# VH-VL binders against q9y8q3, part 9

Target 1, 263 residues: q9y8q3
Amino acid sequence: MRRIGLEALERVLYPVIPVVVTAEHQGRVGGMLAAWWMQASFTPPILAVAIAPERYTYKLVRESGVFAFNLLDFKLVDKAPFLGDVSERLLPGKIREAGLNIVRGEVLGAPLIAEASAAVELELVDVVEAGDHDVFLGEAKAVYTVDDFRGGMWSLETYRPLMYLGRTRRPGPVYRVYLTPRGWERREIEFAGGKLKPLAEKRVRLISRVEEAVKASSSREEAVDAVRRILSEEGLDPSDAEYLVEDALRRAKSYRRRGQSSS

## First folded at step 1 (VH-VL)

Design p02 (framework fv_patritumab)
Fold by ESMFold2-Fast, scan of step 1:
Formats: sequence, structure tokens, C-alpha cells
Structure p02 (fold): chain C 263 residues (1-263), chain A 120 residues (1-120), chain B 113 residues (1-113)
Amino acid sequence: as target 1 above (263 residues)
Amino acid sequence: QVQLQQWGAGLLKPSETLSLTCAVYGGSFSDYYWSWIRQPPGKGLEWIGEINHSGSTNYNPSLKSRVTISVETSKNQFSLKLSSVTAADTAVYYCARDLDYEWSGAFDIWGRGTLVTVSS
Amino acid sequence: DIEMTQSPDSLAVSLGERATINCRSSQSVLYSSNNKNYLAWYQQNPGQPPKLLIYWASTRESGVPDRFSGSGSGTDFTLTISSLQAEDVAVYYCQQYYSTPYTFGQGTKVEIK
């Protein structure tokens, strides 16, 4: 092996099987495609997932204390842009917009994707700060699958997992890349393509305005007030302000530690 | 619906080699082990051996010196060869799918069976 | 090898009555790590291949009527037919798949009358 730059770390750690994290609070169901998850404990059964504070799903899990992991078959790969490229904050009901249906778990009432190959109901046990993301630890309370696991493992007749390989870095449009069930062939889907493009651009502008307001503020309270005003002007929920400020503060702290602010 | 079709020689003389083939239709071949089981007329069942798509085999020790199971993955077929047959090898021979890939062993889908008679 | 012994060798049961078949393994077929019994039951009609009824000692195969049930753990297992029907006349076999070689019981013939 040879040593390479740490900026390649994310790329080195793909492919992965992403999970769709779903949660609900005050009647709003949302979810996100997450690549950074793991099994953390066997007894009791605990799963972990990394979520940035700016993700709407972060708020839903923190406020409700209940969430779910959903595993998708590759046949649903065309749904991935709705789950990964846009925020529930900017496209309410994005799971339904993707053509997916929500059913309730039998133990915790967690929102589950009906079309998923497997789902796990999770009760939030802890949230651990880890740089610009938090690690959410959930205790598994129920599991649902389309397979009977008689073979001790997934039947590949029943389940061909969604498998994320990364994103393209060539000139032109950016594509998210998935491995096909044929193995090692690439399926490329344009990042925030089509009708999702204006929503992705709106997110970039919103986050930029939030970061600018946070940098101009001398206290957390001042920053939250400034961000509430920004959200109101954009026609968004001002109660999201605390989460967006927390995210911006952590990213600013991370940049100083890494020395990126010197450039 | 998965179906197993089997064929091969039905009449053998002592010392000859038994050869049977089983073809798998309508389902995944590579996700399972595939077995041969025999049953002498009016008697119980005896497991002969199993194979997967990569050619990994397990054999009944009582038959291991005489038995070879092989696989033709491009055709979704597996075959049994049993050498040096005697009258004791007279039986109906079944091919079957192993239910549990991790532990292999219960059989959920069976071929129709081939009666093999060994006589002089 | 694990030896499988069934009892009785044959039984005659009236239509609608309960039939009980026992199976004993020479050593435990319970795997402690997953708490599963590696034990299956089959039904065989004359001239036909065996049909899987029960696996993991008590799990009924899809399409098998609920009058068939499996019970037991370790070395002692039972197949129960709660209300015998005419189509249940057959030979029944237990089988262990805990270790190779996989082995079968000698069979139990179930008849009406």
C-alpha cells in the first residue's frame, strides 16, 4: 500500500450499503439516506448513525426520541435522490413525492417505508457529539423483513441491496454512483437533477446566509435571532433556527482546528 | 416456482458407474447447496452429499470413496457419479435443494426421483 | 454419526383423531448460539418424493395445514397431526441437519383405522 491525503478518506470507505433513517415529529414524517451507520452492540441491540445538525431528520429524531432504519432494494435506486439530495425542510413530504408509502411500526409506532426490504424500529438512547456530526445511538425494539432468513443470511433472490459507490468528480454535472446487481457495473444518477435542482440550490443559499449570520454574531442568542429572521424571510419554520446555528458553529470550529481558515 | 428435473441411466450391472444429472429451473442456483438423497425400495432415506455453485462438496463418509458430485454452473446443473455399484445401491435417487445455506440440510424442494436398479 | 430413531414404526388412527409420532436423536441437535433445533419432518406418499412439513423443529413450511405441528428440543421431538384426514395417510420421517452426514429416522407409517 501507499499513503494518500486524508481528503480521500470518504472515497476510500465506499462502497457501502446506505440506510434510510426515518422519523416523525408533530405530524411531519421525514427521512434521509445515510451512508455512515453501524451495529454498535449485540446485547442490548444498538445501532449507530451519524447525522449533521442541519439535516431535518436530526430534528425529528431529537424531538421524538424514536426513529427507524430502512434497507432498500436496488430496484428502488431511482428514489435515492429524493432521500439523499434534498431536505424535508425544503420539500415537505419528499418520501411521498418519491412514490414511497409510510406504515407504522407495531412496537414504537416509528414511520417505516412500506417498500423497504427490511426496517428496524429504534428508541433513541444517546446522542454523542463527533465533530460536525452527532452519532445517534438507538436501541432496536422491532425488526421487519421480506425474507425468512432460513439460510441464516439474506436470500439474493429476495434482496439485492442498494450499494453506494460515491460521486463523480469529472467536469459537468455531478452524479451519484451505485453498484448494479450484476456486480461492479456503475449506475449513475444525476445529483439533485431535474425538479430537485432548484431545491438543492435553495439549500446552498440558505446555508450560506446562515453561516454569514452566525459569523457576524457575538453570541449564540444573537445568532439564533438572526437565523430566525432569515427563516421567516425565506418562508421556512423559524423553530429550525437552533439546529442550523448549532451546525454552523460546529463547522466553524472544525475549520479553525483544521487550519482551513488560513487559506 | 423452482423445479428440479433429473435424468440418467436406470439399469446398471455390478461394477459399473452410476451417473445422474439434475437441472434447476425458475430460481437462483448460486444461493443454495444442492443434495442427492437415495431410498432403497421399502426402506428409509440416505443422504449422499451436497454441492454449491463454486464446487464445494460434503459427502456422506459411508459413500465418500465412491461418490463424486460435480456442478455445471453455466447450465444450472449438478451431477452424481457413484462408482463400483452393487445390488446394495439399488434405490430411488432424488436431487433436492438444501433449505438453509448457512447450515445446509433440511430439503424444501425435491426432484421426482430416478429408480436405479443394479442387477446381473 | 447422529442416529435418528422414530416411534412407533406404524400406527392406525381414526379420521379426525390425533396422531403423535416421536423422534429421538442420539445426541442433541440444539445449537446453543442461535437456540435452534436442527430437526425437520417430512411426509412421503407412495411413489412420490418426501415433502417438507416442519423445519427448526416447530416451524411449519408454507402451504402445510395447521393441523401439523412440531415440538420438542435437544434429543426428543414430536410431530402431531391434530385431526387426521384421509390425505394424511403416508410415511413420516424426521431428519437432523445439525451435522453431516444428515440422517433420517427409519419412518413411521400412518394408516386409517
Scores: ipSAE 0.000, ipTM 0.381, lowest interface PAE 19.6, mean pLDDT 88

Design p03 (framework fv_patritumab)
Fold by ESMFold2-Fast, scan of step 1:
Structure p03 (fold): chain C 263 residues (1-263), chain A 124 residues (1-124), chain B 113 residues (1-113)
Amino acid sequence: as target 1 above (263 residues)
Amino acid sequence: QVQLQQWGAGLLKPSETLSLTCAVYGGSFSGYYWSWIRQPPGKGLEWIGEIYHSGSTNYNPSLKSRVTISVETSKNQFSLKLSSVTAADTAVYYCARGYDFWSGYYDEYYMDVWGRGTLVTVSS
Amino acid sequence: DIEMTQSPDSLAVSLGERATINCRSSQSVLYSSNNKNYLAWYQQNPGQPPKLLIYWASTRESGVPDRFSGSGSGTDFTLTISSLQAEDVAVYYCQQYYSTPLTFGQGTKVEIK
């Protein structure tokens, strides 16, 4: 590897699957194509997306407190310029101009793109300032898909993910490059299997010991002391004790927030 | 630094079509909105419209029926056509670069680089 | 459309004195969610194109002397030249970029007494 300028960082991080963020306020529906997003939490389910304060969609999300993520199939690639290259302020109704239809989510009434392969209704939890963008954190309240996930994962027969590779550097106009991989090489790798299995099993037992010690403790300080001893006995770094105690408490607290399904 | 060079027909008769071209030098053409602004002699500035390097356009509603802005991306150029001109279209026409980020996240803009202007006179 | 109105239409100021130009928008150009004012100021010398001086109401463009400053919020904005120099004799325009169509003020001519 060689070291290059930081201005190339974004290019190094492609390809990605962009999402279309949609929101509505006071009768106006808008949206934008976003490449900088992630799942931030499993419990509760939280998604994060970076939105520049200048974007019209920023206003719609902030003012309404409700938004959606939409995942597009590659068959809709020609719609991407309307969603990513043009502002709602400059082209009101750009989603309709792209030839896309809005449908209302069943839980929050969030505007969803009817043609999307998947959509998630999000309730705004927080907005975190991060340089020239703010990170919007949304808790997922409903998810919609064209796939049934019986196999535990997307069927690539029903979903060809729209992927963004970046912009060209060739002379002349800049092109945004969108793709979907041609052909798939699929690998199923056993979780912590093969030559890693003995080490993984040892760590699973260690985690169980830590969780039982935390459960048996009457205070944070007592739990840290107990975990520090466990780490020392296993020949591991005792300075990790506070981290492991915090993680165990967070998991226990998160679990207790999960209600039982009714009916 | 980025420089804009403009050219086109300067004297027109009523009903003719105005055609102007702007070329971008010393910087990237892509990732910016490129605007046309006009200024009648002794008067203020009027925004005509804009184009993104992809060919997407937005026009001032007062001129939309007569205006076409296009790009020639291989040459880093964009052009203005204004049909059915009248004496009211007599003005200095400027091309300008609108602020935008390559990511497309920033969609509001101000003009940071301007061409030198082309005087267009419509008279009989 | 957002209408931009400047005052005064013309201003005569002695060299070294302070010049103040006002700009009023027909509706707010402050976006409450990001607390930014979508307003710019331009300087235009006779026979030359406008030159960007200030954007976001108060941010000075690179290379613009610190005697130029912008202030205001919402609908009322001011461009101040703290100590007028000969090269500052020009017409000044405010512009909103809050919504399309982009609109400019009618201009304020600054001249030496």
Scores: ipSAE 0.000, ipTM 0.372, lowest interface PAE 20.6, mean pLDDT 82

Design p04 (framework fv_patritumab)
Fold by ESMFold2-Fast, scan of step 1:
Structure p04 (fold): chain C 263 residues (1-263), chain A 120 residues (1-120), chain B 113 residues (1-113)
Amino acid sequence: as target 1 above (263 residues)
Amino acid sequence: QVQLQQWGAGLLKPSETLSLTCAVYGGSFSGYYWSWIRQPPGKGLEWIGEIDHSGSTNYNPSLKSRVTISVETSKNQFSLKLSSVTAADTAVYYCAREDYGDYEGWFDPWGRGTLVTVSS
Amino acid sequence: DIEMTQSPDSLAVSLGERATINCRSSQSVLYSSNNKNYLAWYQQNPGQPPKLLIYWASTRESGVPDRFSGSGSGTDFTLTISSLQAEDVAVYYCQQYYSTPYTFGQGTKVEIK
């Protein structure tokens, strides 16, 4: 083996099966695509997921104490970048905008994605700070699935797991790469949009304006000011600006000021 | 400017299915959620559920097991079905527009209303 | 569910006088992140559907007369008619859209004294 830069850690740890984390508080349903999760305990059954504080789903899980994991089939691959790359703060109701339906879990009433191949209702046990993310620990209370597990494992005839391989590093647009082990089918979907259900043009332009403002800024302070102005002009909450800037900078990896790599 | 026209059966027997349709004229059907709201005689308003142009629905939990809202986007129409009706379902039923995919949940405009009576 | 309670149930006011209707929510409908109150007011005349008057607690809908105003924040809201006209005789409803299911107050009947 040879030693490489620590910035490649994310690339080394893929592919993974991402989950869609869903939660609701006071009638507001939201969710996000999360790649950093695991089962942490056998008895009781506890799942862990890392969520950045600037994500809207973070607030929903913290306030409600109830959330869900949803596993998607590869047939829904075109929804994955939308769920991962579009902020709920800029597009309220993004799960519905992606063309997905919510059903209520039978035990905790957790919002579940009706089109998912499996879903788990979780009751929040603890939240542990871990650098720029917090780790949410949830105790599993109910499991739903399209397979009967008679063979002791998933039938790959019933479920084609959606897997995330990473992003490209070549001239031109950045692509997120998704795959499934069944037939080694691979899709390259352009970053921050994918092949999604058409959004209202005004909202698409809003998302682009925020992203462009962050990229054009010479400092974090300048980016926050620019985004705050955009949110005010669009009738959104300007106090969300810092969260949106942090999210954009995290996604851009080394982008912190003009002239730095945004890849 | 935008106008909602509604129609459907006015008299039902217990256990039957209520069916109402709402058509949108003079405005875009896409970009909004479309709701059904009912009002029993002499009482207040109760939200039933909503649908958008793609068929995405949310229902009032109190009615969820009996309610289906569907959409025919090509006709700018959406419809309500409420199964297993009882005398408690006697009400004026309204269709109404709300905003699409936003935090907005106020209603404007409204249809004229359809009185549904469930006789026992 | 969020419960909406209006007071009074019935109000009699002389023409040209001020009418005040109160609405209370069982929990706050102020969303701290956007500093907006998810509260609307409607007017309903006999035999007609409700008509939107106010949204975001204090924003008047286009075409609604200036004599109608909304105020309040959190859990306590007020609809004010500064100078009651004959056509204002109606039932008024508040509605929260903070949380689904969307819920309405029981209504306040405004009559001429």
Scores: ipSAE 0.000, ipTM 0.368, lowest interface PAE 22.4, mean pLDDT 83

Design p05 (framework fv_patritumab)
Fold by ESMFold2-Fast, scan of step 1:
Structure p05 (fold): chain C 263 residues (1-263), chain A 122 residues (1-122), chain B 113 residues (1-113)
Amino acid sequence: as target 1 above (263 residues)
Amino acid sequence: QVQLQQWGAGLLKPSETLSLTCAVYGGSFSGYYWSWIRQPPGKGLEWIGEINHSGSTNYNPSLKSRVTISVETSKNQFSLKLSSVTAADTAVYYCARVDSSGYYEDWYFDLWGRGTLVTVSS
Amino acid sequence: DIEMTQSPDSLAVSLGERATINCRSSQSVLYSSDNKNYLAWYQQNPGQPPKLLIYWASTRESGVPDRFSGSGSGTDFTLTISSLQAEDVAVYYCQQYYDTPLTFGQGTKVEIK
């Protein structure tokens, strides 16, 4: 083995089974594809997922206290760009736009993806700051699945796990690479392609404006006011300002000295 | 062979907004930070800012109130906007690449565009 | 900000003689975790973009002649041209990439005596 730069860490840890995190607050349902998750406890059963404050799903989980994990079959791989490449903030109803349906969980009323192979209702127990993300800890209250688990494990006849391998580094467009261990099937999907392209471009511009406003501000209150103005000018919800400021502040603290960490 | 091609308006009046674009050909856009650097006639180099594939930016604090760098990942392009220009912004503007994801990470400018002369005059 | 200061501002050297350019940083650009100096050297000919010569203070870029060498650590760095050739007449810049904003020295103009 050879030692390589820390910026490659996330790539080394793929492939993973990503989960789709779903949540609802005040009638608005949202979700995101998350690769950084784990089971943290057996008793009580606790799952953890890392969510950046910028994600609209962050706000939904934080304010509702209820969320869900959804596991997708590889047959739904073409839905992944809607769940991972674009924010609910910029494309309201992106789950439905992807052609997926929401059903209510029986215990917490959590929004579950009806087409998922498994789903877990989670009650938020804690949110732990971890650099530029927060780790959301949820206690599992209900589990739903298409498999009967009679053999003690998934039947790969009923479930082809969707796995994320990473992104390409070659001439032309960037591709997200998905695969399933069943049959070694692989799919490359253009990052923010087609109808998602202008939304990805809008996100880049929005985040740049927010980051500069935060860096120019002398206080959190000044930054929040500046970001509220930016959101209003972009036709977005100004109540999102506190979350975008929090995200930008953490990214500013985590920026490296071209390979260095701030001390 | 990877090439950087840059273009944009060369003559501006005070108070206008400078807009330049840089396109990456023959190589991957992701895994790098893409920078803008300027050089006033007969003077040294000044780093303006950088952006990566995901849209993360870092700007020189001396320019940050006037600078926006954006990326169009599907076209392998990134762009500079500098608002409220004055004669002090007259310079050759270069786009350049910094490796941020390689096995042996190269955090210096290994590839440069040809430069675009921007003149700000009344 | 890390301030980069070069000396001299200009240097006249006869063909075949040694040229030495110094660069000082206002704080150390040596990272203790990887023991690397985050310093590069560039050559700029009139009307052309800068060309990378040296990175990590002493590593020569591919295609750069071996008469160019970099040395130093921490805050004091040197670019040496062991035997000046006519094509080496240019302005040379040092650059730190230890922290943002990325900063360059003011430049050293090398001319034939």
Scores: ipSAE 0.005, ipTM 0.371, lowest interface PAE 11.8, mean pLDDT 86

Design p06 (framework fv_patritumab)
Fold by ESMFold2-Fast, scan of step 1:
Structure p06 (fold): chain C 263 residues (1-263), chain A 120 residues (1-120), chain B 113 residues (1-113)
Amino acid sequence: as target 1 above (263 residues)
Amino acid sequence: QVQLQQWGAGLLKPSETLSLTCAVYGGSFSDYYWSWIRQPPGKGLEWIGEIYHSGSTNYNPSLKSRVTISVETSKNQFSLKLSSVTAADTAVYYCARGPEYDILTGPDYWGRGTLVTVSS
Amino acid sequence: DIEMTQSPDSLAVSLGERATINCRSSQSVLYSSNNKNYLAWYQQNPGQPPKLLIYWASTRESGVPDRFSGSGSGTDFTLTISSLQAEDVAVYYCQQYYSTPWTFGQGTKVEIK
């Protein structure tokens, strides 16, 4: 490997599967292609996406408190310029101009792209400042998909994800590069299998003991001391005790917040 | 136009420390690595090392034990110190911008060179 | 270290004739992710610092005459001067900027025959 300039950071993080963020406020629907997103929590289910304040969609999410993520199949690649390269402000109705249709979600009434392979209705939880973008945290309230996930994962025969690789740096017109594999090389690797199985089993036992000790303790200090003892008995680093107690408490707090309304 | 001005060389005796400074004018200092490259009389070019405005350095492994490059960002200057010199260190020393991995040009701005003679 | 070897060490060419200089790297300087060769060519006139002629193995620096061209990929590279002019009398160096330490060839002296 070689070290290169920080201006290349964005490029080394591609390819990605972008989401189309859609939102509506007072009859105005907007959407944008977003590359910088992630799942942030399982319970409650929270997704995060970075949006620049200059984006029209930024305003719509902030004012409505409701938005959606849409995943597109590569068959819709010709629609990407309308979603990524043009502001709703400059081309009103750009989603319709692209030949895409909006349907309303059943739970929040969020605008969803009817042609999408999957969509998630999101209720805005928080907006966190992060430099020239803000991070929007949305709690998932409904999910829609063209696949039934019988195998536990996407059928890549029915969903070929639209992926974004970056933009050209050549003289002349700027080109954005989108891709999807024609074929797939697939490998199934046993979760915590082989040489890792004894360590995975030890971890399960350790975490169980930690959770029981935390539950039985009347204070944080008592819990840390109990966990420190458990780590010593297991031949592990007792300085990890505080982190394991924090993890157990955080999980308990997360479960207690499950199913709560935004307000 | 970017210009590099260098100074600080002369006649050295074996075992002394070489000290050279390069100042950058007319362009961005903070966006580039800045290099020292030397050329013994009648021979080819040898890269000595580079520095970024943050103070991050990379040195040629053959010279690493004797080389220190430092930066004075407030003055847009970087400096070379080469310790324990011998006659083999006699060369013209150049400061230069780059090379850079993602720019369209390699070392593209060079100082005029400073002749350093090591003799006993 | 990546060793750079040029051939020939010196070359005499008549005015208007083609001059060809070769450069070999001890390992590939082709970066597979961007398909670029991290290889540059320099011209050095007596008493002057080196001047960049070509980067990315084949891209001419602004202001460099069309008679200069670079070719090659991986470990084998060539600098060609299609019609030698009097002002082209100089020493030419190849350089890899793929991996530190940055290394140069030993140089090729071009003179008029």
Scores: ipSAE 0.000, ipTM 0.350, lowest interface PAE 20.9, mean pLDDT 84

Design p07 (framework fv_patritumab)
Fold by ESMFold2-Fast, scan of step 1:
Structure p07 (fold): chain C 263 residues (1-263), chain A 122 residues (1-122), chain B 113 residues (1-113)
Amino acid sequence: as target 1 above (263 residues)
Amino acid sequence: QVQLQQWGAGLLKPSETLSLTCAVYGGSFSGYYWSWIRQPPGKGLEWIGEINHSGSTNYNPSLKSRVTISVETSKNQFSLKLSSVTAADTAVYYCARDDYYGSGSYLEFDYWGRGTLVTVSS
Amino acid sequence: DIEMTQSPDSLAVSLGERATINCRSSQSVLYSSNNENYLAWYQQNPGQPPKLLIYWASTRESGVPDRFSGSGSGTDFTLTISSLQAEDVAVYYCQQYYSYPLTFGQGTKVEIK
């Protein structure tokens, strides 16, 4: 083995089996594809997932206190762009737009993806700051699955896990790479391709405007007010302002740099 | 640690086909594109084309009608064929690795073969 | 095709002095989605293959001395050698990897004055 730069760490940690985190608050359902998750406790059963404050799902989990993990079969790989590449904030109803259906969990009423191979209802226990992300700890209250686990493990006839390998940086479009371990079936899907491209570009512009507004402000309150105005001008929900400001402040800290105001 | 070793015909007559092979040692063949680049004596560099482990190719449009790059993954080798050569094809030909694929692009043509001088003369 | 133009064609610099090489692309090589410049710099000593010095316009390749630095964005790029050493006598090439076909500058020959 040879030593390489820490900037490659994220790439070294793939492939992973991502989960789709789903949550709902005040009638609005959203979700995201998350690569950074784990089981943290057996008794009680606790799962952990890292979510950045700017993710709409962050807001839904924080405000509802209830969420779910969903495991997808590789047959649903074409849905991954709707779950991973665009925000519910910019594409309301993105789960439905992906052609997926929501069903309510029996214990917590958590929104579950009906087409998932497995789902877990989670009650939020704690949120722990970890740099530019927070680690959400949820206690598992109910488990749903298409397999009966008679062999003590998944039947790969019933479930072909969707795995994420990372992204390419070839000249031209960026591609996300998905695979399944049985037979090494692989798909490369353009990052925010087709009709999702304008939404991804809108997100980049929005985040840039937010970061400049935060940089120009002398207090958190001033920054939140400025971002509320930006959101209103863009036809978005101004109640999202506090989350976007928090995200921008965390990103500034995580860069570990002290720069001039123009940097 | 990665080493590229190249070989092939050095002297050709006009109209013949140039054939060169490059073998990769000390590293993974998968996850990268593997390129051919040429340099006429006393001039600059010209990219010819590239191929990956799966056989996917990209060619320089100026040479596309005459160029074929192929891969022999079981041997960690890739080869260049350039048809209908003329004196203008006289150059040192290099094989090189480029990191345009997989886990992100940190490195460009980071490892090169030693070069093979190809002379086209009547 | 993206055309790469270097200046000057040749440069004579005294040992220990600063050498500056410029590279211009005919169109932007900045990819807006990841905010990275698809530009590399190579050093070629006589009789040797090119050696990668800089990628992503300003990231120094492992093992390359600190005296080499890259800067610039979009269409205008610079390679700087802060204190020229005897072993730096070489031809230097810029290369874009933003768009196919991949293209190189014509080269800048650096010699000792």
Scores: ipSAE 0.000, ipTM 0.378, lowest interface PAE 19.2, mean pLDDT 85

Design p08 (framework fv_patritumab)
Fold by ESMFold2-Fast, scan of step 1:
Structure p08 (fold): chain C 263 residues (1-263), chain A 119 residues (1-119), chain B 113 residues (1-113)
Amino acid sequence: as target 1 above (263 residues)
Amino acid sequence: QVQLQQWGAGLLKPSETLSLTCAVYGGSFSGYYWSWIRQPPGKGLEWIGEIDYSGSTNYNPSLKSRVTISVETSKNQFSLKLSSVTAADTAVYYCARSEWDYVDAFDIWGRGTLVTVSS
Amino acid sequence: DIEMTQSPDSLAVSLGERATINCRSSQSVLYDSNNENYLAWYQQNPGQPPKLLIYWASTRESGVPDRFSGSGSGTDFTLTISSLQAEDVAVYYCQQYYSTPLTFGQGTKVEIK
């Protein structure tokens, strides 16, 4: 083996089976595609997932204390951009817009994707700070599946796992690459393509404005007030301000000295 | 208010490893960079390196091959190890904080530890 | 690396008179996005650690007397003590925090005539 730059770490860790994290608080349902997850404990059963504070799903899980993991079949690959590329904050009802339906879990009432091949209801146990993301630890309370596991494992006749290979970084548009081992099928889907492009651009502008406001502030309280004004101006929920400020502060710790080059 | 307390061995022989620890009291460890800065007798200040709450480090390139800064988050402590010392490493060593929310400079300093390297 | 150069190395000023210390960076420490200069000034009394006086080139740290002021932008900066007091006898350092390695000026010793 040869040693390569740490900036390649993200690419080295793919492919993975991403989960769709879903949660609801006060009638608002949201979800996101997450590649950074694992099972952390067998007894009790605990799953972990890394979520950035600016994600709408972060707020929903934090405020409700209940969430779900959903595993998707490759037949739903065209839904992935709605789950991974745009925020629920900017496209309310994005799960419905993707053509997916929500059903309630029987134990915790967690929102589950009806079309998923499997889903797990999770009760929030702890949130651990890990740099620009937090690791959410959830104890599994119920599991749902389309397979009966009679053979002790998934039947690949009933489940073709959706897998994520990463992004292409070639000249031109950025593409997300998805695959499944059965039949070696591969799809390249443009990042925030088509009708999702203006929503992704709006998110970039919003996050940029938040970052500028945080950098211009002398205290956390001042930053929160400034971000509340930005959200109100954009017609968004001002109660999201604290989460967006927390996200920006964590990223700013690493990038405060902007003249530093990382190649 | 926040206070930094530092300790470690003050007398070393050439080729030995310097080890200093800094403990943070009265404030949050997260949200800041924690640095080591040294000052040779009668000379100016030299930044050695920094570490954040996640363990991410940046070192002065002139010292990088000899320096390790580590963090013990559970104790709100961070430490400096400088290997293969010579007489040129004789200095007062300070730990210091850079505060993002209020100041983007070193707003709190430890009292300093005099380190003498002599045969 | 960004090299910080102060002038003069030593300065003798009468009580009540103005003291000015200059600091030059080898490259700009002004960040375009937030329009801030990543420059600080410190005071070091004998036997004590440095004390932060000014950050963002011109913002005075809380508790610092108003006779201390910072000015300048980009590569040229000035620390001014409008009316020198006996307690201001110290060595003063400028510091850039625009990029790593963080670098300090060589210091300016201020003493009474």
Scores: ipSAE 0.000, ipTM 0.386, lowest interface PAE 12.6, mean pLDDT 86

